VHH binders against Putative glutamate--cysteine ligase 2. Designs and how they scored, part 40

Target 1, 372 residues: Putative glutamate--cysteine ligase 2, of Gloeobacter violaceus (q7ni89)
Amino acid sequence: MTIPFQSSTAPTLGVEMELQIIDPATGNLTPRGPELVTFCEEHPEVGLVVKPELVQATIEINTGICKDVAQVERDLTTQLTLLRSVCRERGVSFLSAGTHPFARWRERRYTQTPRYRALVDKHVWTARRMQIYGLHVHVGMPDGDTAIQVINQITQYAPMLLALSANSPFWEGDDTGLDSCRTKVFENLSSAGLPFRFENWEGYENLINVLLETGSIGSQREIWWDIRPHSDFGTIEVRICDATRTLAEVLALTALVQCLAVYFRRLYENGEEIRLLHPGIIRENKWRACRWGLEGELIDPLTLKGVPTRKLIEQTVGEMQSLAAELGCSAYLAAIPAILASGNGATRQRRIYSQSRSLVAVVADLEAGLAT
Key: E = the ipSAE of ESMFold2; O = the ipSAE of OpenDDE; V2 = 0.75 times the mean of E and O plus 0.25 times the DockQ between their complexes.

## First folded at step 21 (VHH; framework vhh_7pa5_2)

Design q5 (from q2 with S54G E101A; at its last look DockQ between E and O 0.01; V2 from the best seeds 0.00; counts 0 for: pae E 14.5 > 2, placed apart)
Fold by ESMFold2, look of step 21:
Structure q5 (fold): chain B 372 residues (1-372), chain A 123 residues (1-123)
Amino acid sequence: as target 1 above (372 residues)
Amino acid sequence: QVQLVESGGGMVQPGGSLRLSCAASGFTFSDYYMSWVRRAPGKGPEWVSTISYGGGWTYYADSVKGRFTISRDNAKNTLYLQMNSLKPEDTALYYCAKGRAWLTDSGFSLDVWGQGTQVTVSS
């Protein structure tokens, strides 16, 4: 059985932000997501489209199909402005982070759609612990074979993307010691983690067909790899990032993902031979990024030696400068130096906590990240 | 063992220029952010400037922006600070520091310091 791939000849973009709905008085998650979804469905004139998530205290916003990062910025800015107004009128607020610093997953209420009920029924205890929030970036691909080759290559950069975006140091009131505990919670699901390496689209089809025919998955949407093809949209979807604190960080990561995807697509289209890093090394680098964020070392794919994570990111961003100019995203990529200088969201959350000794203060600071 | 040796300090009139150097040894210089920190008489340390591994990004305290330029030569394991339009308030002992940028309340980590070189801007 074939799985048709919807062609996206241009490297178009789509961005999904998962957001936490909070009670301003307590800073805790509040199960008001369904209320917001219903309001937006009943009032299309306000122009805001939100999607429900498993936890009722969560919503997501998605861009349309964007030509470039500038369109992503305009789309998300408009939606966040509208969401801020709708939330204010209802006495709630929202924030972006990979986890909530102190909310407890056993206290959460879950969305009662057939899709989410089926998810909980299948994954049971592991699904109920999914109080986590990501940033997802789609990049258009011309066909499945190209998508697979780009995924094989861009997967080695998943650890850098995680290190930049890590924003989940706290879990249920405890400092986990990780920069991204979201990553470890997510890996409890059977279909999560780094993608498998395939020779081509047919290899991917063969695996997916076995999983569908055996009832192991109900659809391709149940494949939650860190990077996956999305055949219906004709994209690759990069899912490794924690939800970041600010829109500037969202746009910087979107720009870097687009640059990497286009770079490897062009190498493949030009017939250039591209080295494939051993999957075990990529897995070790993902762990290092999860544990230490920007402060650790990654194994350099070219030398196979450990080097500071910041140095590898600086080198990669430097290599993308001319492509970023061509794609019109240089200004957005320029936010990465600031992330390298000040640290990722996990660093910021820990700094706020060390100064205030209050996780409520950490939540207030996260909330402020999308206020402007 | 890590060793940082600053040089190039001295006496200069207001409006003058100096160039500080820092010779580094005992570590892989290109693997570290490098910083300049200064200590004026009777005051604690004040961060001045930081430069990334390859020199692609530079950072400055507001008090020195536009007047000071940090640079590095990884082939010579040397850090530099070009100081122009010097003011009396720039008078301080200037230290070369090895360290990550991200773990102090000042926004930069400072793992190892040199011995310092004195800069005096006479009124």
Scores: ipSAE 0.000, ipTM 0.244, lowest interface PAE 14.5, mean pLDDT 86
Fold by OpenDDE, look of step 21:
Structure q5 (fold): chain B 372 residues (1-372), chain A 123 residues (1-123)
Amino acid sequence: as target 1 above (372 residues)
Amino acid sequence: QVQLVESGGGMVQPGGSLRLSCAASGFTFSDYYMSWVRRAPGKGPEWVSTISYGGGWTYYADSVKGRFTISRDNAKNTLYLQMNSLKPEDTALYYCAKGRAWLTDSGFSLDVWGQGTQVTVSS
């Protein structure tokens, strides 16, 4: 069975933000997502679309198809502004982070649609504790073969993206020691983790067909790789990033993802030699990023030696400057040096906690991230 | 040893048609993009068309778009180029190439191993 890939000739962007709905009085997660979804559906004049998630304390907002990062900014700014108003009127608030600092998964309510019930039934404990939140960035690709090749290449940079975005140090009130405990929770799903390497789109199709035919998955949507093709959208979807505190971080990461995607696309189109890092090394780098964030070392894909994570990211960002200028996203990419200097979200959360000794204070700080 | 052998060239009148073939050997044909390039007298090589592994995706130079059709038969290890509505400007030596070839502002990467087949379009 052939899986058609919708063609996107331009490197268009789509961004998904998974957001936490919180009770302002307690700072805890509140299962008010369905109410927000319903309100938006019943009031289309508001111009806000909110999607439900597995955990009722979670909502998702999405951009349309954007031509550049600036359009993403405009779109998300509008959506967030509207969401802020809608939430305020209902006495709830929202924030963006890979995990909630102290919420307990056992206390979560789950969406009760047939789809999500089936998901929980299938994945049971591994799904029940999925109170995690990610940033998803789509980049348009011209065809499936190109998408696969770009995914193979960009996967090597997934650890850097994780290190930059890591914003989930706490789980149920405990410091996990990880910068991104989100990734470890997510990896418990059987179809999660780094993507498999494929030679071409046909290879991907073959796998997907087997999984569909055997009932391993009901759709491609159940493939939860850190990076995956989205054939219906005609995109690659980068899913490795934790939900970040601020929109600026979202846009910076979006810019970097776009640059990487376009860079590798062009490389492939030009018939350049493809050099792929061994998957075992990528796996190790993902762990290092997860564990130490920006404070550790990654294995340099070129030298195969340990290099400070910050240095490697700086180098990569430097290499993308020309392309960023071409794509018009230089200003957004320029936020990355500040992240490197100040630390990622995990570092910030821990700093706030160390100062206040209050996880509620951490929540307040996170909430402030999207307030403006 | 990688071998590409082109055939099907000849002389045709403007508006005529030709079908080129390229027999590939010495490598796993289906694992590679394939391309056609051409070289006109006194000119550098020009990218013509590229086809993906399974033939699901095809790409053409603007100069031949709508007139030429690239295809492949992986079972036969053969690449094809159907050329319709031929013009004098299409006169060139046509080469079969292994790998991806794209027309970019900076040129294209190309591995040409065939001897070429001559296409002449003249009244």
Scores: ipSAE 0.015, ipTM 0.296, lowest interface PAE 7.6, mean pLDDT 92
ESMFold2 (binder alone), look of step 21: mean pLDDT 81; pTM 0.817

Design q6 (from q2 with G56S G99D E101S; at its last look DockQ between E and O 0.01; V2 from the best seeds 0.00; counts 0 for: pae O 13.3 > 2, placed apart)
Fold by OpenDDE, look of step 21:
Structure q6 (fold): chain B 372 residues (1-372), chain A 123 residues (1-123)
Amino acid sequence: as target 1 above (372 residues)
Amino acid sequence: QVQLVESGGGMVQPGGSLRLSCAASGFTFSDYYMSWVRRAPGKGPEWVSTISYSGSWTYYADSVKGRFTISRDNAKNTLYLQMNSLKPEDTALYYCAKDRSWLTDSGFSLDVWGQGTQVTVSS
């Protein structure tokens, strides 16, 4: 069975943010997501759309189809402002991070729609712990073959994106030692992790067809690779990033993803040489990014030598400057050097904890990230 | 032991055609990109062509584009190079090579080479 790919000629953007709903009095997660969803549905005049997630203390907001990062900024700024008002009126707040610092998964309430019930039933323990939050960036692609080619290439950069975005050091009150424990929790799902390589869209179709026919998946939506095609949207979806503390970080990562996607698209369209890193090396790099964030080393895909993660990211960002200028996202990309200098979200969370010895203080700091 | 054995070389006139073959053994053939490299007298090795594991992707040096076609039969563990419109400058020892792991870059990440088959284009 053929899977049609919706064509997007421009590198349009769509961004999904998974947000934590918290009780301001305790700083803990509160299962108020469904209430927010219902309110927005019943009051379309507010102009806010909120989507439910598996965990009721989680909501998702999404941009429309955006032409550039600036439009993403405008869209998300508006939505976050509206969300802030809606939450305030209901005595709740929200924040963005890969995990909650001290919330316990056993205390979570789950969305009771047939879809999510089925998901929990199918994946059981691996789904029950899914109190994790990610950033998802869509980039428009002209066709499936192009999408596959770009995914094959951009996957090599997934570890860098993870290192930059890592914002989940704590799990149920404990420092995990990881900058992103989110990724390790997520990897417990059978269809999670780095994407497989394909030579073309047909190869992808063949796999998906087998998985559908065998009942392994009910839809492509159950493919939870760190990067995946979205045929209905006509996009590639980069899912590797932790939810970041601030909108500025979201936009910086969005800019970098857009640049990478367009770069590899052009490379492919121009018939340029394709260089692929061994998947085992990518896997190792993902681990290194997960474990050490910006403080470790990655294997350089060109030299196959270990290099400081910051250096590799700096080099990559440098290489994207011309394209960023063309795409109009230079200002957003320019936030990355500051992240490299100050550290990622995990570093910040640990700093706050070291100073305050309070995970509630960490939550407060995270909450402040989207307030400004 | 990984082994590559080339065949099909010979002498041909300009404008002629040859088909090279490479028999692979000692590894999972379909799990690797394969390449052709040639070495002319007095010159260094020159990358000619690379093919992906299933054959869906093919890459060529500019010097051979439109004239050479790389292909593979994974069931037979065999790599091919169809050479058409041969020129004197195509004269070289042609090697079949296995790419290093899943790394692929212009045929320079090659870890195993055959003994080569001689191709001579002369009037």
Scores: ipSAE 0.000, ipTM 0.259, lowest interface PAE 13.3, mean pLDDT 92
Fold by ESMFold2, look of step 21:
Structure q6 (fold): chain B 372 residues (1-372), chain A 123 residues (1-123)
Amino acid sequence: as target 1 above (372 residues)
Amino acid sequence: QVQLVESGGGMVQPGGSLRLSCAASGFTFSDYYMSWVRRAPGKGPEWVSTISYSGSWTYYADSVKGRFTISRDNAKNTLYLQMNSLKPEDTALYYCAKDRSWLTDSGFSLDVWGQGTQVTVSS
């Protein structure tokens, strides 16, 4: 069957931040998400809109449809300011990271809706491990064929987006050795991981129809690829990133994703040839980013040799400077040099732990990342 | 083998200027960030400045920001530090360092530093 794609002729943005609700006295997750959702629904004059998640200690905040990164900044700043106030009044706090440093997934309370109960019934043990948190960026696309071609190209950059955003070195109190253990937890779901490469929208439709007809999925929204089309919104959705510590990091990644999406859309619209890495190389690069973050190397598509991850990111950001100026996001992209110099969130979490020997201190530092 | 050779140090009056150079060999210079670090008498090492692979991004310690300028010439495998408005507290042995090894939480590794060049600002 035909899957209509809602056209978005402008490269509009939407950003989703998954947040952890914590008890400030202990730093542990607390199942107060539903309370916050209910309060916000009953008090629309406050202007804070939060969405529930499977784990009751999790909430999601979103932007509206934004024309540029500056509007994303305004929307998220407003939402975070309101969230801080509401949380303070209720004696809870929140933070952003790909995983909680020490909370145990077996101790979590889950939302009891038919949708979430069905999710747990289908995925069983793997769904119960979904104590992970991401940053999702939507970019508007004019049609499905363009969306697919841009996804094919941006997937090659997913490893550097992961390396920049990695912020999940700890799992249930243990240093995993990975910069993003969220990535490996997420891949346990049957429909997660790197997207498949399609020739066009029809190829995507054909796969989705088979999965729907066989009952493998109930809807397109059960496709949890690292980058996927979102036909209802008329966007591509980049889902590879861990939830980062700070808003500045969110905005930097949003800017980079928008620049890449617009760049490759224009190449496609102009009929220009676009080279693609072998999917096996992209998969290896994703592993390298997951394991070593910014400290490793990625395989260069032209030379087939390892190149420092930071060098490839510097080159990419440099190539995007003119487009960033045109899109009005140069100031946000400028935060990436600081990330390259000081390290990603995983580096920061490990530094705090090495200095304090306390995962509670790591949580406190994460909490501070959204405090102002 | 990696070699880093600093030069350009000397004695200067407060408010004066010096330009340090670091000649690099034994590695692909343009594949690495480069840094300047300094060690004042009786003090531990202090990061001064870092420059990206292409030179497009530069970073400075607060104590030197606005007075020092880091640069590189990848064709000549040479790193530079232009030091203006020098103060007595800038007196130190200045080292050229390969990569971001100076900025890591793992501490220093002497196998990524040069021998250093002495800068003395006397008042």
Scores: ipSAE 0.011, ipTM 0.495, lowest interface PAE 9.3, mean pLDDT 87
ESMFold2 (binder alone), look of step 21: mean pLDDT 80; pTM 0.807

## First folded at step 22 (VHH; framework vhh_7pa5_2)

Design z1 (from x3 with Y53W; at its last look DockQ between E and O 0.01; V2 from the best seeds 0.00; counts 0 for: pae E 19.8 > 2, placed apart)
Fold by ESMFold2, look of step 22:
Structure z1 (fold): chain B 372 residues (1-372), chain A 123 residues (1-123)
Amino acid sequence: as target 1 above (372 residues)
Amino acid sequence: QVQLVESGGGMVQPGGSLRLSCAASGFIFSSYYMSWVRRAPGKGPEWVSTISWGGGWTSYADSVKGRFTISRDNAKNTLYLQMNSLKPEDTALYYCAKGREWLTDSGFSLDVWGQGTQVTVSS
């Protein structure tokens, strides 16, 4: 069957932030996401739009369809301001990180809608361990063939995006040794991980049709690749990033993703030859980013040599400056040098733990990241 | 065109039993998981049970565990719900639904569902 792709000729943006709802007295996750969703649905005059997630201590906020990063900033600032007010009135708080530093998956309750309950019952072990939180960025694409080509190219940059955003060093009270343990927890799902390469949209359709016809998936949205097409929205969706601590980091990553998407779209539209790195090298780079974040090396796709991750990111950002000016996102992209200098969220969490010996202190610092 | 037609509802005393059926057409029934959802008067939908395409995996809402049994006959394209030890709280319009997989982002839904069959448990 054909899978229609909803066209967007402009590189529009959509951003989704997965947030943790916590009890401010203990710092632990609290299963009050569903009541926040219900409140917002029953009180549209408040203007806060919150979507449910699998774990009851999780909510999602998102933007509308945005022209540029400045509009993303306005939408998210508005939603976060409203969320702070609603949470304060209800005696809860929220934070952004790839995992909760000490909450245990066995203590979590699931959202009770039919869709989420069936998912948890079907996936049991893997779904219940999905106490993980990401940042998702959508970029509009004109058609499926373009989306596939851009995905093939941006996948080579997924390790850089992960290194910048890594914010999950702790799992259930233990330092995992990874900058992003979220990445490894997510990969327990069979349909997660780096996307497969396709020659074009038809190739993607062929796989999806086989999976649908065999009942292996119920819909295209069960494909949880690090980068995937979203045919209903007419976008590509970049899902590799951990939930970052601050809005500034969200906007910086959004800017970088938009620049990369537009850059590779234009290469494709101009008929330029596109070289693809061996999938095994991309997988190795994703591991390096997951393990060492900004402190390690990535295999440079041009030279096939190890290059310090910070230097490769700095070079990439430099190459995007002209396009960022055209797209109006230079100021947001300019936040990346500060991330390179101070370290990612995993570095920050470990520093606070080293100084305080308290994961509650780590949670308090994460909470402060969105308090503004 | 996907079509789901529920039957087998009726009035029953507390503690009684009913067996619901759902005739499916317009899709490859054996390739999809199937669900039962119910709606009490004046309330929103409540998920009841789900079964995998081969019947090897089943799940139930806490409110019905141990009392309800979901099953399917792929040769007849039919989904069943055996309801035992019925309580007044089980009074609802019961729907058969073809599942769509649920994601942790937007886009979760049950894909298609029928017109429903009424179950009334009254003393």
Scores: ipSAE 0.000, ipTM 0.131, lowest interface PAE 19.8, mean pLDDT 84
Fold by OpenDDE, look of step 22:
Structure z1 (fold): chain B 372 residues (1-372), chain A 123 residues (1-123)
Amino acid sequence: as target 1 above (372 residues)
Amino acid sequence: QVQLVESGGGMVQPGGSLRLSCAASGFIFSSYYMSWVRRAPGKGPEWVSTISWGGGWTSYADSVKGRFTISRDNAKNTLYLQMNSLKPEDTALYYCAKGREWLTDSGFSLDVWGQGTQVTVSS
């Protein structure tokens, strides 16, 4: 069966933020997501749409189709402002991070829709501990073949994106030693991880059809690759990033993803030779990014030598400056040097903990990130 | 030693605005809820507003809701209260107060108070 790909001629953007709902009294996760979803549905005049997630302490907000990063900023700013008001009235707060510093997965409540029930039934323990939060960035693609080629290329940069965004050092009160323990939790799902390479859209269709026909998946939505095509939206979806503390970080990453997507799209359209890094090297780099974030080394795709992660990111960002100017996202991309200088979210969380010896203080700092 | 020092008080006409500040020291500011409390002459303390650790949650007394805005800068260890549309009944000594890290009641428990700053609203 053919899977149609909706055409997006412009590199439009869509951003999804998974947010943690917390009890202000304890700083812990609270299963108040469904209440927020219902409230927003019953009160359309508020102008806020909140989506449910597997874990009831999680909600998702998403932009519409945005033409540029500036529109993403306006959209998310508005939504976050509204969400803040809605939460405040209900005595809850929210924050953005890859994990909660001390929440226990055994204490989580799960959404009880047929879809999520089926998911939990199928994946059992691997799904039950999925109290993780990511940033998802969509970029419009003109067709399926282009989407596949861009995915093949941008996957090589997924480790850098992870290193920049890593914001999940703690799990159930313990420092995991990872900058992104979210990554390792997510990888336990059978359909998670780095995407497979395809020659074209037909190759992708063939795989998806087999998975559907065999009952391996009920829909393409059950493909949880770090980067995946979204045929209904006509986009590629970059899912590798941890949820970041601040909107500025969200926008910076969005800008970088847009630049990369457009860059590789243009290469493909121009018929330029495409060099792909061996998947084993990408896997190693993803681990290195997960483990050490910005403080480690990645294997340089050109030299095949270990180089400081920060330097590779700096180089990449430098190479995207011209395109960023064209796309109008230079100002957002400009936040990345500061991140490189100060450290990623994991570094920040650990710093706060080292200073305060309090995971509640870490939660407080995270909460401040989206506070306006 | 925990210290809270309020500033920004003064005399203002009805309908006017003031911005109060509270400088905090001697504790990890970002780890605690902070509140404003006021005391009018001859009256007991009245809770005005509370803000969560990071500022993601705020609460207000009904008497000031829509007029006052509580905020904080954790990098500067400073708490703020923007007061707009001031009324004579807002005349009071305003205190900055430190909350507890762990609460059972949405951050209304207070353990340390500043010396206060006087706000007088009079024509």
Scores: ipSAE 0.006, ipTM 0.330, lowest interface PAE 9.7, mean pLDDT 92
ESMFold2 (binder alone), look of step 22: mean pLDDT 81; pTM 0.816

